# Designs tried in a protein design chat: VH-VL binders against Small ribosomal subunit protein uS13 (rpsM). Part 34

Target 1, 118 residues: Small ribosomal subunit protein uS13 (rpsM), of Carsonella ruddii (q05fk2)
Amino acid sequence: MNINICGVLISKKKNIVFGLTKIYGIGYSMSLKICSKIENFKNKKFKDLTNEEKAKIENFINKINVENNLKTIIKENFKKKLNLNSYKSLRHKKKLPCRGQRTKTNAKTRKKMNHEII
Key: E = the ipSAE of ESMFold2; O = the ipSAE of OpenDDE; V2 = 0.75 times the mean of E and O plus 0.25 times the DockQ between their complexes.

## First folded at step 15 (VH-VL; framework fv_oberotatug)

Design z8 (from z5 with heavy chain Y61R T104E; at its last look DockQ between E and O 0.35; V2 from the best seeds 0.00; counts 0 for: pae E 11.9 > 2)
Fold by OpenDDE, look of step 15:
Structure z8 (fold): chain C 118 residues (1-118), chain A 124 residues (1-124), chain B 107 residues (1-107)
Amino acid sequence: as target 1 above (118 residues)
Amino acid sequence: EVQLVESGGGLVKPGGSLRLSCAASGFTFSDAWMSWVRQAPGKGLEWVGRIKSETDGGTTRYAAPVQGRFTISRDDSKNTLYLQMNSLKTEDTAVYYCTTGYDEGWTYDYFQHWGQGTLVTVSS
Amino acid sequence: DVQMTQSPSSLSASVGDRVTITCRASQSIRSYLSWYQQRPGKAPNLLIYKASSLQSGVPSRFSGSGSGTDFTLTISTLQPEDFATYYCQQSYRYPWTFGQGTKVEIK
């Protein structure tokens, strides 16, 4: 039913291009790049992959930052940013929008969001 | 317990046809990839072909020596795998094994279970 | 096609010996390698899959290692029932292919 691609379970029924976007850090453009090395990749589903093709996909993904590795990098970068005395840093610390958005009546989502949980 | 029982082997003349059957039990046959592997007398193992489960598309692959002559099919309602052999040659003489490679969540391409095999002899 | 070459083709050993069989692929097959044991007059049995994973029910004295092109099957302590022919098989690329086999005989 599912295939494991670099630790992420994806339904074998899904198109490989769209299915790979389930992996955090892989968007549509990156997915196309990964799949471009596979014959007839545009209409291919995971159930149709050969071991060789699967290996090619995995090899590519292993060379880029995805999932927990990417999340960790983002988290670390965000922490570094918060330690700066910049306007954006101050706004983040106050859980307020940092791009000049109205805060009197709006910004409920931002005010509730904890970026440390990314 | 997984059981695979081959049948249909026998003596046939070159150019003849034969159909092998493999009766499967002890596992969800419809979910399993099935393969045929053969072994000539006193020789090593040779992969003949594979058929995927219907859920995975039911497609087949064959070794070059049998491509175009052999056809693998399955009847999930009968838990039976078939090997239709046409235009048989003397070099096709072998014990033919029915095999399955099924793992939970993913069907792999190794042969976890084997039948006892059925002998096919092609001779004039 | 991917050619699988086993070494040695045959070996003699005694009960209790450590036995090592190697399998070399003509190209990288990653970890898509399995080992099989075939006793005389019997069907093959799966020992190792994915290069190093022990099949359920197989004794722990059997182990597999390797990746890429070079693989090894090891029997830590040879038992009387282990005298048989062993085959490696790759499933990385079609057609799936076997090694020529290694016969383990009693010394």
Scores: ipSAE 0.708, ipTM 0.872, lowest interface PAE 0.7, mean pLDDT 93
Fold by ESMFold2, look of step 15:
Structure z8 (fold): chain C 118 residues (1-118), chain A 124 residues (1-124), chain B 107 residues (1-107)
Amino acid sequence: as target 1 above (118 residues)
Amino acid sequence: EVQLVESGGGLVKPGGSLRLSCAASGFTFSDAWMSWVRQAPGKGLEWVGRIKSETDGGTTRYAAPVQGRFTISRDDSKNTLYLQMNSLKTEDTAVYYCTTGYDEGWTYDYFQHWGQGTLVTVSS
Amino acid sequence: DVQMTQSPSSLSASVGDRVTITCRASQSIRSYLSWYQQRPGKAPNLLIYKASSLQSGVPSRFSGSGSGTDFTLTISTLQPEDFATYYCQQSYRYPWTFGQGTKVEIK
């Protein structure tokens, strides 16, 4: 069985530190930083997360994604001598998953993917 | 068709015990988180507690008024949820509902399916 | 604990009216809110999940909105079967808690 974290299906049995590395842009070091905010994180699996803890993780990942998108926009605008600051345009091109997702819709989508993963 | 059918309600004196059952059908019960929700006569809804699926660790959580007195359990071989109610008080008088938010292998934190309820009356 | 406060506690309305019920959480619950309808003598049934998503089979006259602490259930054109009590419920923090209910009565 899987949990949806920012649009990525991760096994509920997986340790939260290792599981978050499945998310694009999240390496082991960043995963440790995120998880250090969670009580008893070393022994915690995704099945043990509360909705509050899940929300904290997703919020932090979203903040990282927003910052990275802004850096990309500024770099490309400088290179082309244009100062366009459009977060939405980059979000579509990068397929960023966290935009106020519906839990039920994402679960049905991830169920189909989960079947293929298993 | 998902069905939840509660049974075991009745009249009991304060300090007594009662065990409620909820027979489940139409879904994979062993994958679902199950909850009990109660409603005192003329009052609103109150979450009593929940039990996770065994796959998710099988752990329970309870509302404060029932902690230490009520025990939620499940028997996946019988597709049955239980509520053992000990040291009953008059304020435990309510209709008790069996609930779940289960759809195609996923458990949700909202209650999509409800039983008809079973009345527990605690009075002298 | 997260306290859920609905307003109004009751209201009188006529068939065809637009009805708005609000639910306020004592702290942010993000979008972890659901709405239920309970007709007299019946078990509750789910209307809205994740604050704004309409449950399958629920008429489109029902809608939900809000996030954080303030949430609204709207019935655009009240029907005879909509005279019931409505509850909001948060699932962000344990214990999961319901609002006190809003009774919608015939005027």
Scores: ipSAE 0.000, ipTM 0.600, lowest interface PAE 11.9, mean pLDDT 81
ESMFold2 (binder alone), look of step 15: mean pLDDT 92; pTM 0.946

## First folded at step 16 (VH-VL; framework fv_oberotatug)

Design k1 (from z6 with heavy chain D103S T104S; at its last look DockQ between E and O 0.02; V2 from the best seeds 0.00; counts 0 for: pae E 6.6 > 2, placed apart)
Fold by ESMFold2, look of step 16:
Structure k1 (fold): chain C 118 residues (1-118), chain A 124 residues (1-124), chain B 107 residues (1-107)
Amino acid sequence: as target 1 above (118 residues)
Amino acid sequence: EVQLVESGGGLVKPGGSLRLSCAASGFTFSDAWMSWVRQAPGKGLEWVGRIKSETDGGTTYYAAPVQGRFTISRDDSKNTLYLQMNSLKTEDTAVYYCTTGYSSGWPYDYFQHWGQGTLVTVSS
Amino acid sequence: DVQMTQSPSSLSASVGDRVTITCRASQSIRSYLSWYQQRPGKAPNLLIYKASSLQSGVPSRFSGSGSGTDFTLTISTLQPEDFATYYCQQSYRYPWTFGQGTKVEIK
């Protein structure tokens, strides 16, 4: 029979180290790191996991997934910010006073970049 | 009994440097993620940053106000967490707490244990 | 950054009162929320983790609820030792952020 780990059905008779690699984004190195936190993990199978151990595994994997998604979003936002700054700079240089003079004060503002990459 | 004891606080002028230590006992320090949290006098709590265990990659993350000025490190052989603070500003004046969450080899992202804090005053 | 806003900023209550404190996140943090108590002159201590789980050794008069953006801390029967400042904290996105605090004062 099967066990549901983070939405993935895995045979209860499968070794926990190899079984966790069935989860998207979890390779052997990460699976070994996760399983090494469990007592007597070497030959432990999913059928041998307590409900507490299962919950801890799922919580850790979910945290990793949240961090990975945020890393991707931060990288894409950073790329967008670079492109936006370049686009706005080009528009400013091409902007000519055609409708009377209007004075704009450059505010001393610094946008904080949210660095959630880790 | 888990214990976290901060030390190294004191008075320092703006632009100066200070190194805080946190001596840990009563748990497997090398498995734990460790954080620094600060509290300006009469103000709320502010997370400064954290360092993961070496097993989990040993990486750090810092809040924006301290990025590039503060460095979190650890010495697992001495069960000690460090905060190196450079280019100190008056707004860095606070009580600094070391914190952790840890159970049975699992680091947590909430703070079960806190030190007593050490006061850092940055004043001309 | 995820901004955490607590309500009320302060309240006055008597021993035996039921006290409710709310915490609102500027975006969903699912259940990655914890509550801390800080007595005057003391370090904070953990009350609630994962929005609703009671930390070991914390009296059962404390409870937490909520998910997403809206969270509550309830003290069912206020005791003398409960006059303190309470903070919520999110750990869903870096930087991990605290609410501004709620001071519970004796009336």
Scores: ipSAE 0.044, ipTM 0.664, lowest interface PAE 6.6, mean pLDDT 82
Fold by OpenDDE, look of step 16:
Structure k1 (fold): chain C 118 residues (1-118), chain A 124 residues (1-124), chain B 107 residues (1-107)
Amino acid sequence: as target 1 above (118 residues)
Amino acid sequence: EVQLVESGGGLVKPGGSLRLSCAASGFTFSDAWMSWVRQAPGKGLEWVGRIKSETDGGTTYYAAPVQGRFTISRDDSKNTLYLQMNSLKTEDTAVYYCTTGYSSGWPYDYFQHWGQGTLVTVSS
Amino acid sequence: DVQMTQSPSSLSASVGDRVTITCRASQSIRSYLSWYQQRPGKAPNLLIYKASSLQSGVPSRFSGSGSGTDFTLTISTLQPEDFATYYCQQSYRYPWTFGQGTKVEIK
């Protein structure tokens, strides 16, 4: 069985700290911060959350950019960057590596990929 | 030692108002989540409401029978919990207990500490 | 709301008896159940929290068990000071609710 946390389905069997990392924009460090006010949070699973604890988690998450909001922000930022006349921008436009990697024999993956953030 | 001391109880007419206070000591009050529980004479325990710490948002929760009439607040500078009771009804007659679940910096969902209670009598 | 139903509402027992009180929740409350003891004219005291954890200072003759909807408080050997009213309380859902209480009386 799953629990819905701010629109993301997470297995109730998962540890809350690790399970929250399923949400795009929440890493381990952020998850620890979110859960730090929950009793025994390190060993607690979603199935053992009270409504209050769930609300606490959700309230925190709702204050930060996650999932589609974060993806949109990143996408927009990336677009802005592409419009700049910088080396990195040029490399992205040419579908080439941006960090000085060899392109004569390598970078096949980068050359064929469209840079998609979402 | 944790101590909770309620005060402000007394006789009041229906429709009247009363403000209860709970003086807390022996723990970091500002970190504690506080609750009110009442007990009508000869009856069981009834949860009245709860207030979180300010650091946790200071959110309040109320039982349906008191929702809109009672207000829980706190003054951390005075280590005092309050229960403002408005539009009192005869069924509000009870001993009101101040309680908290708090230990070692953590708020809990059970009532570890109780005050002695203060009697509120609503009668015409 | 989560309704908490205790059984029995009252019981008579003698010193030395094993006493069992049950509490049933109308829906699952996981392990978020606490047991309280209230002596006449006194404030309640926490006995058990999280269904089975003994509160500090509470005698070991008290124990709690259960999860989900069915919970039990057991007094292994009833003592004179144990004649009181006992309440279960859930904190899994708002509003928090108590059982109606179980009065343990002397036989």
Scores: ipSAE 0.017, ipTM 0.665, lowest interface PAE 6.4, mean pLDDT 91
ESMFold2 (binder alone), look of step 16: mean pLDDT 91; pTM 0.944

Design k2 (from k1 with heavy chain E54K; at its last look DockQ between E and O 0.03; V2 from the best seeds 0.00; counts 0 for: pae E 7.1 > 2, placed apart)
Fold by OpenDDE, look of step 16:
Structure k2 (fold): chain C 118 residues (1-118), chain A 124 residues (1-124), chain B 107 residues (1-107)
Amino acid sequence: as target 1 above (118 residues)
Amino acid sequence: EVQLVESGGGLVKPGGSLRLSCAASGFTFSDAWMSWVRQAPGKGLEWVGRIKSKTDGGTTYYAAPVQGRFTISRDDSKNTLYLQMNSLKTEDTAVYYCTTGYSSGWPYDYFQHWGQGTLVTVSS
Amino acid sequence: DVQMTQSPSSLSASVGDRVTITCRASQSIRSYLSWYQQRPGKAPNLLIYKASSLQSGVPSRFSGSGSGTDFTLTISTLQPEDFATYYCQQSYRYPWTFGQGTKVEIK
């Protein structure tokens, strides 16, 4: 059985802190922040959430950029970056690694894909 | 029962300063986000500013008309919210309300609780 | 800034009437809209939060609806104590802003 949190399906059997990390844009730290105000949150699972608690979580999440909204923002920022004459931009345009990785024998995945951040 | 009691209002000349206080009780003040809302005589409500809890960073936000002149602060040990008003203008004349949205340890973006307000009159 | 526009600015109604007040945001505020009631000489009271959630202790004759930019407060059956000024408020973007208010007067 799943619960829908701001459009993301999460198993009710999962711990709320770890489960929320399934949402793109919510890491462990953010999840802890969201859950910290919930009673006994460290051991609580989604199945144990009340409607009120769920609403509180959703209310917080709706105030931050997550999922498609965040992906869009990142994508737009990435596009802007690609228009710059920077080393990273050039590497992206050439479908090469940007962090100094070896390219003589490795980087097959990067060379193959038009890698986007999203 | 949640109670918010404003004080410090009064008559002040333009360019003067005034400090408002809000005494809070009936809830965990240190966890609450607090706001000031004002209402000029016969006019509508205007949000003045907000301060988050210390645990949430203690960040302050202000409306443009008061930005740089007003400062919101809090003393959690005294359960008191403050509004320091400097360089007061005639248009700052209003009843100032202390308000909060807080329930079960969560801050909210709506004002569940209001004080009775304190009148600030800026006049020459 | 998000501008909140209420309609109407004032209305006259009788006890028992159905009253509808609208609030429009200049941009989407999702569901972060609250409604307040203010009686003369008193502090405002929260009626509705998050567009449609009834605040505890508020009579069920009050209801809220809407999302995005258009919101509505409805009083199903106006009572004598409901003659007051009503305000909408958005809390989605800083600075938080109120509507100009709607005064409900006795006909």
Scores: ipSAE 0.020, ipTM 0.683, lowest interface PAE 4.6, mean pLDDT 91
Fold by ESMFold2, look of step 16:
Structure k2 (fold): chain C 118 residues (1-118), chain A 124 residues (1-124), chain B 107 residues (1-107)
Amino acid sequence: as target 1 above (118 residues)
Amino acid sequence: EVQLVESGGGLVKPGGSLRLSCAASGFTFSDAWMSWVRQAPGKGLEWVGRIKSKTDGGTTYYAAPVQGRFTISRDDSKNTLYLQMNSLKTEDTAVYYCTTGYSSGWPYDYFQHWGQGTLVTVSS
Amino acid sequence: DVQMTQSPSSLSASVGDRVTITCRASQSIRSYLSWYQQRPGKAPNLLIYKASSLQSGVPSRFSGSGSGTDFTLTISTLQPEDFATYYCQQSYRYPWTFGQGTKVEIK
């Protein structure tokens, strides 16, 4: 059935490299970088991951999201400095400097069995 | 209602064999990972091993003290989990519990449902 | 293997007391921790999963907290049915392991 990775439900039978591309912002090249930290990753499906390996994957994805959000904020701050020096200044709400991707799960414990697991 | 009922416990000599059964109902057994947990008299809980659903490959993982001696299997047509215990030792004396943690959206890594256990006594 | 150590091993308490039990993992298990209650002569019963999530049907006087290596189970107002042994269990790395247990007895 399915496994939850950073809030995305992915078939447990899917190869981990191809399966991670379902996550927003993760392309094939980035998925390869993430998965390369897992032993024998080319032959692994999500059903073969331990909780430790799942956590490693989620940690890398969260780190990438933090870096991407920071890059966006840096670009926005640079544009604001340019606008202040050369254009009319506009007041904007300050954004938080970084944001991690939340892991989302759909756990229901009322006499149901978990269909999603490594 | 989820039910797990263990059976097959009893007295056995060291070096002997015994097969435990766990009859399951109230959930889709074929989708569930199943575990055995044991408890020696007056002692704490010890995880014995687990078997994945056949859909997830049906593979097993065992704790070191039982590796090579115990075999977990399942029969999805009978909704039954088995524990074949060979080369039994006195330290295998325990109540054996059948367990599972089948819920939507989270892993099988906690034990939501337990049977009442079956006692295995290994003594000469 | 990940060793789980509970503290205290035993305690005596009265009905109405606040009880706190700790569980320490020998390495980080993030939030892959569950708590079980076992009344004398009974099978274990799940209380808490994912370190802090309350299992359906478990009274709200039970709560869990912590992450990484240090975890706490709290019973805010001890009831007569809460005199039992409590176990933590990690599921981060195989083999899945339990703490040695904490017996909560009548004072």
Scores: ipSAE 0.025, ipTM 0.660, lowest interface PAE 7.1, mean pLDDT 81
ESMFold2 (binder alone), look of step 16: mean pLDDT 91; pTM 0.944

Design k3 (from k1 with light chain S34N; at its last look DockQ between E and O 0.08; V2 from the best seeds 0.00; counts 0 for: pae O 5.1 > 2, placed apart)
Fold by ESMFold2, look of step 16:
Structure k3 (fold): chain C 118 residues (1-118), chain A 124 residues (1-124), chain B 107 residues (1-107)
Amino acid sequence: as target 1 above (118 residues)
Amino acid sequence: EVQLVESGGGLVKPGGSLRLSCAASGFTFSDAWMSWVRQAPGKGLEWVGRIKSETDGGTTYYAAPVQGRFTISRDDSKNTLYLQMNSLKTEDTAVYYCTTGYSSGWPYDYFQHWGQGTLVTVSS
Amino acid sequence: DVQMTQSPSSLSASVGDRVTITCRASQSIRSYLNWYQQRPGKAPNLLIYKASSLQSGVPSRFSGSGSGTDFTLTISTLQPEDFATYYCQQSYRYPWTFGQGTKVEIK
């Protein structure tokens, strides 16, 4: 009954826009932006996603997390170069990464095989 | 324990029709996505299409060579998968396998279980 | 459609040999790649799923590797029962497609 998106189990019956909000750090506005890349996204549920479409969603989420982490790293390095305290910039990184959900895909779930749709 | 048994194969002339059946046991058939895969004599494997469980919408998808000619259906009350083949061509000559990837009630995108196949011969 | 090309199409090997079979996809399929073995006159059986995961009951001499477009099946020490045809299959995008097969024969 579930699909694994970036380590988060989401019911296959949920609309993809609503369901992505279950991922930590993804609100409705961001979910709409992600889903807009999927044909007919307004009427699409997770059970209707192909592996390709799932991968597109995961790639976009991962790219956002990487870009956010990179922006934080650049700001921290810039503050260090200017002798500024980067303490507050470092903690900001924990907001969005998929792995920050703490539900790992490959080892912490009951069965790896259950994460894929056939 | 999981068993898939195909039947209904035989000799048919080009343009004819044939219906294959696959009797399933040893798993919850109604939760499973099911596929047909074929193999022409002496040739490789070719995916024909699949049908989702009714819970997942029951929709079908077909490979291009059979689109519009073949219809996959299922009867969950009989644990049976069907392949209706119409407008048969000599190129459809093959052993037809029913397949599924099923573990703990979740469908998989690989074929864990295979039947022994049924031969369909399309010739003049 | 994603085309899957296996190499070689056939090979001859002796018991005890290390055998490698490659599979190339016409576009990235990430790790959605499965391997099957088919012995003569028998139905196929699953060996490897998701590029590198060994199916239950499959001997550890079989292993898979790769991602993206290039994948490899390895048999570390070929056994008499391993003389068969091997197929790769992608499940990344429809239609799901198989490679043309690699026949492993006695040398």
Scores: ipSAE 0.199, ipTM 0.696, lowest interface PAE 4.8, mean pLDDT 82
Fold by OpenDDE, look of step 16:
Structure k3 (fold): chain C 118 residues (1-118), chain A 124 residues (1-124), chain B 107 residues (1-107)
Amino acid sequence: as target 1 above (118 residues)
Amino acid sequence: EVQLVESGGGLVKPGGSLRLSCAASGFTFSDAWMSWVRQAPGKGLEWVGRIKSETDGGTTYYAAPVQGRFTISRDDSKNTLYLQMNSLKTEDTAVYYCTTGYSSGWPYDYFQHWGQGTLVTVSS
Amino acid sequence: DVQMTQSPSSLSASVGDRVTITCRASQSIRSYLNWYQQRPGKAPNLLIYKASSLQSGVPSRFSGSGSGTDFTLTISTLQPEDFATYYCQQSYRYPWTFGQGTKVEIK
């Protein structure tokens, strides 16, 4: 059984702190911050959330950039960088590593993938 | 089986005080969040207040009309919920229900279980 | 405070009828809306919680729908024991508030 948290389905059997990290843009630290407003949150599972607690979580999440909104922001920022005549930009355009990694024998993954941010 | 039994209702004069009790059984009372809901004669339901479990901080919440006059408390050792009503007004006349949302040791925000209610009449 | 408004305040129906009761919140309460049934001289009983979840033991003829501000309780086939007063209640914001109630009477 799943619970819908701001458009993301999370198993009700999961711990709320760990489960919230399933939401793109919410890491462990942010999750802890969100859950700190919930009593006994460290060992609480989604199935045990009250309506009020769920609402608190959702209200907090709605105030931050997560999921598609965050992805869009990142993508736009990345595009701006690509339009710059910088070393990093050139490396991205050439599908090469941009942090000084060896390319003679390595970087197969980077060479293969189009670097689109999410 | 979950049972909630209210007591302590009766006739009281305006400005008087009354203490209601709710005896709970059939579940782990100490884990439950408890609420009071009242109903004036021939009228609708009105939420009075709520108390969390001690483990969840024991925080209380009240409706505006009773704020500062009513106090909700609990004695987990006796499985009893209390409603201390002070400075009673005629508009406080109602059947008072003890209620809880409880399942598998966890509290919820809907009233799954209700007592039979106890009548409080405030009249001069 | 969140005001809950039920419609209608009362209705007359016959056994076997489909009955629909609506509840509107003055602001969004997401899905945190509960429905209760109260028979004359009795304490209320929970029918639906979280807008559409049927409480255990409640007949399947009862259903709830809606989100945000508009909610509906439906009785697909009214039974004799369903003549009662129904209340919606929001648990999204404190203070918790009830609708004024809808009395379902025998036609």
Scores: ipSAE 0.022, ipTM 0.666, lowest interface PAE 5.1, mean pLDDT 91
ESMFold2 (binder alone), look of step 16: mean pLDDT 91; pTM 0.941

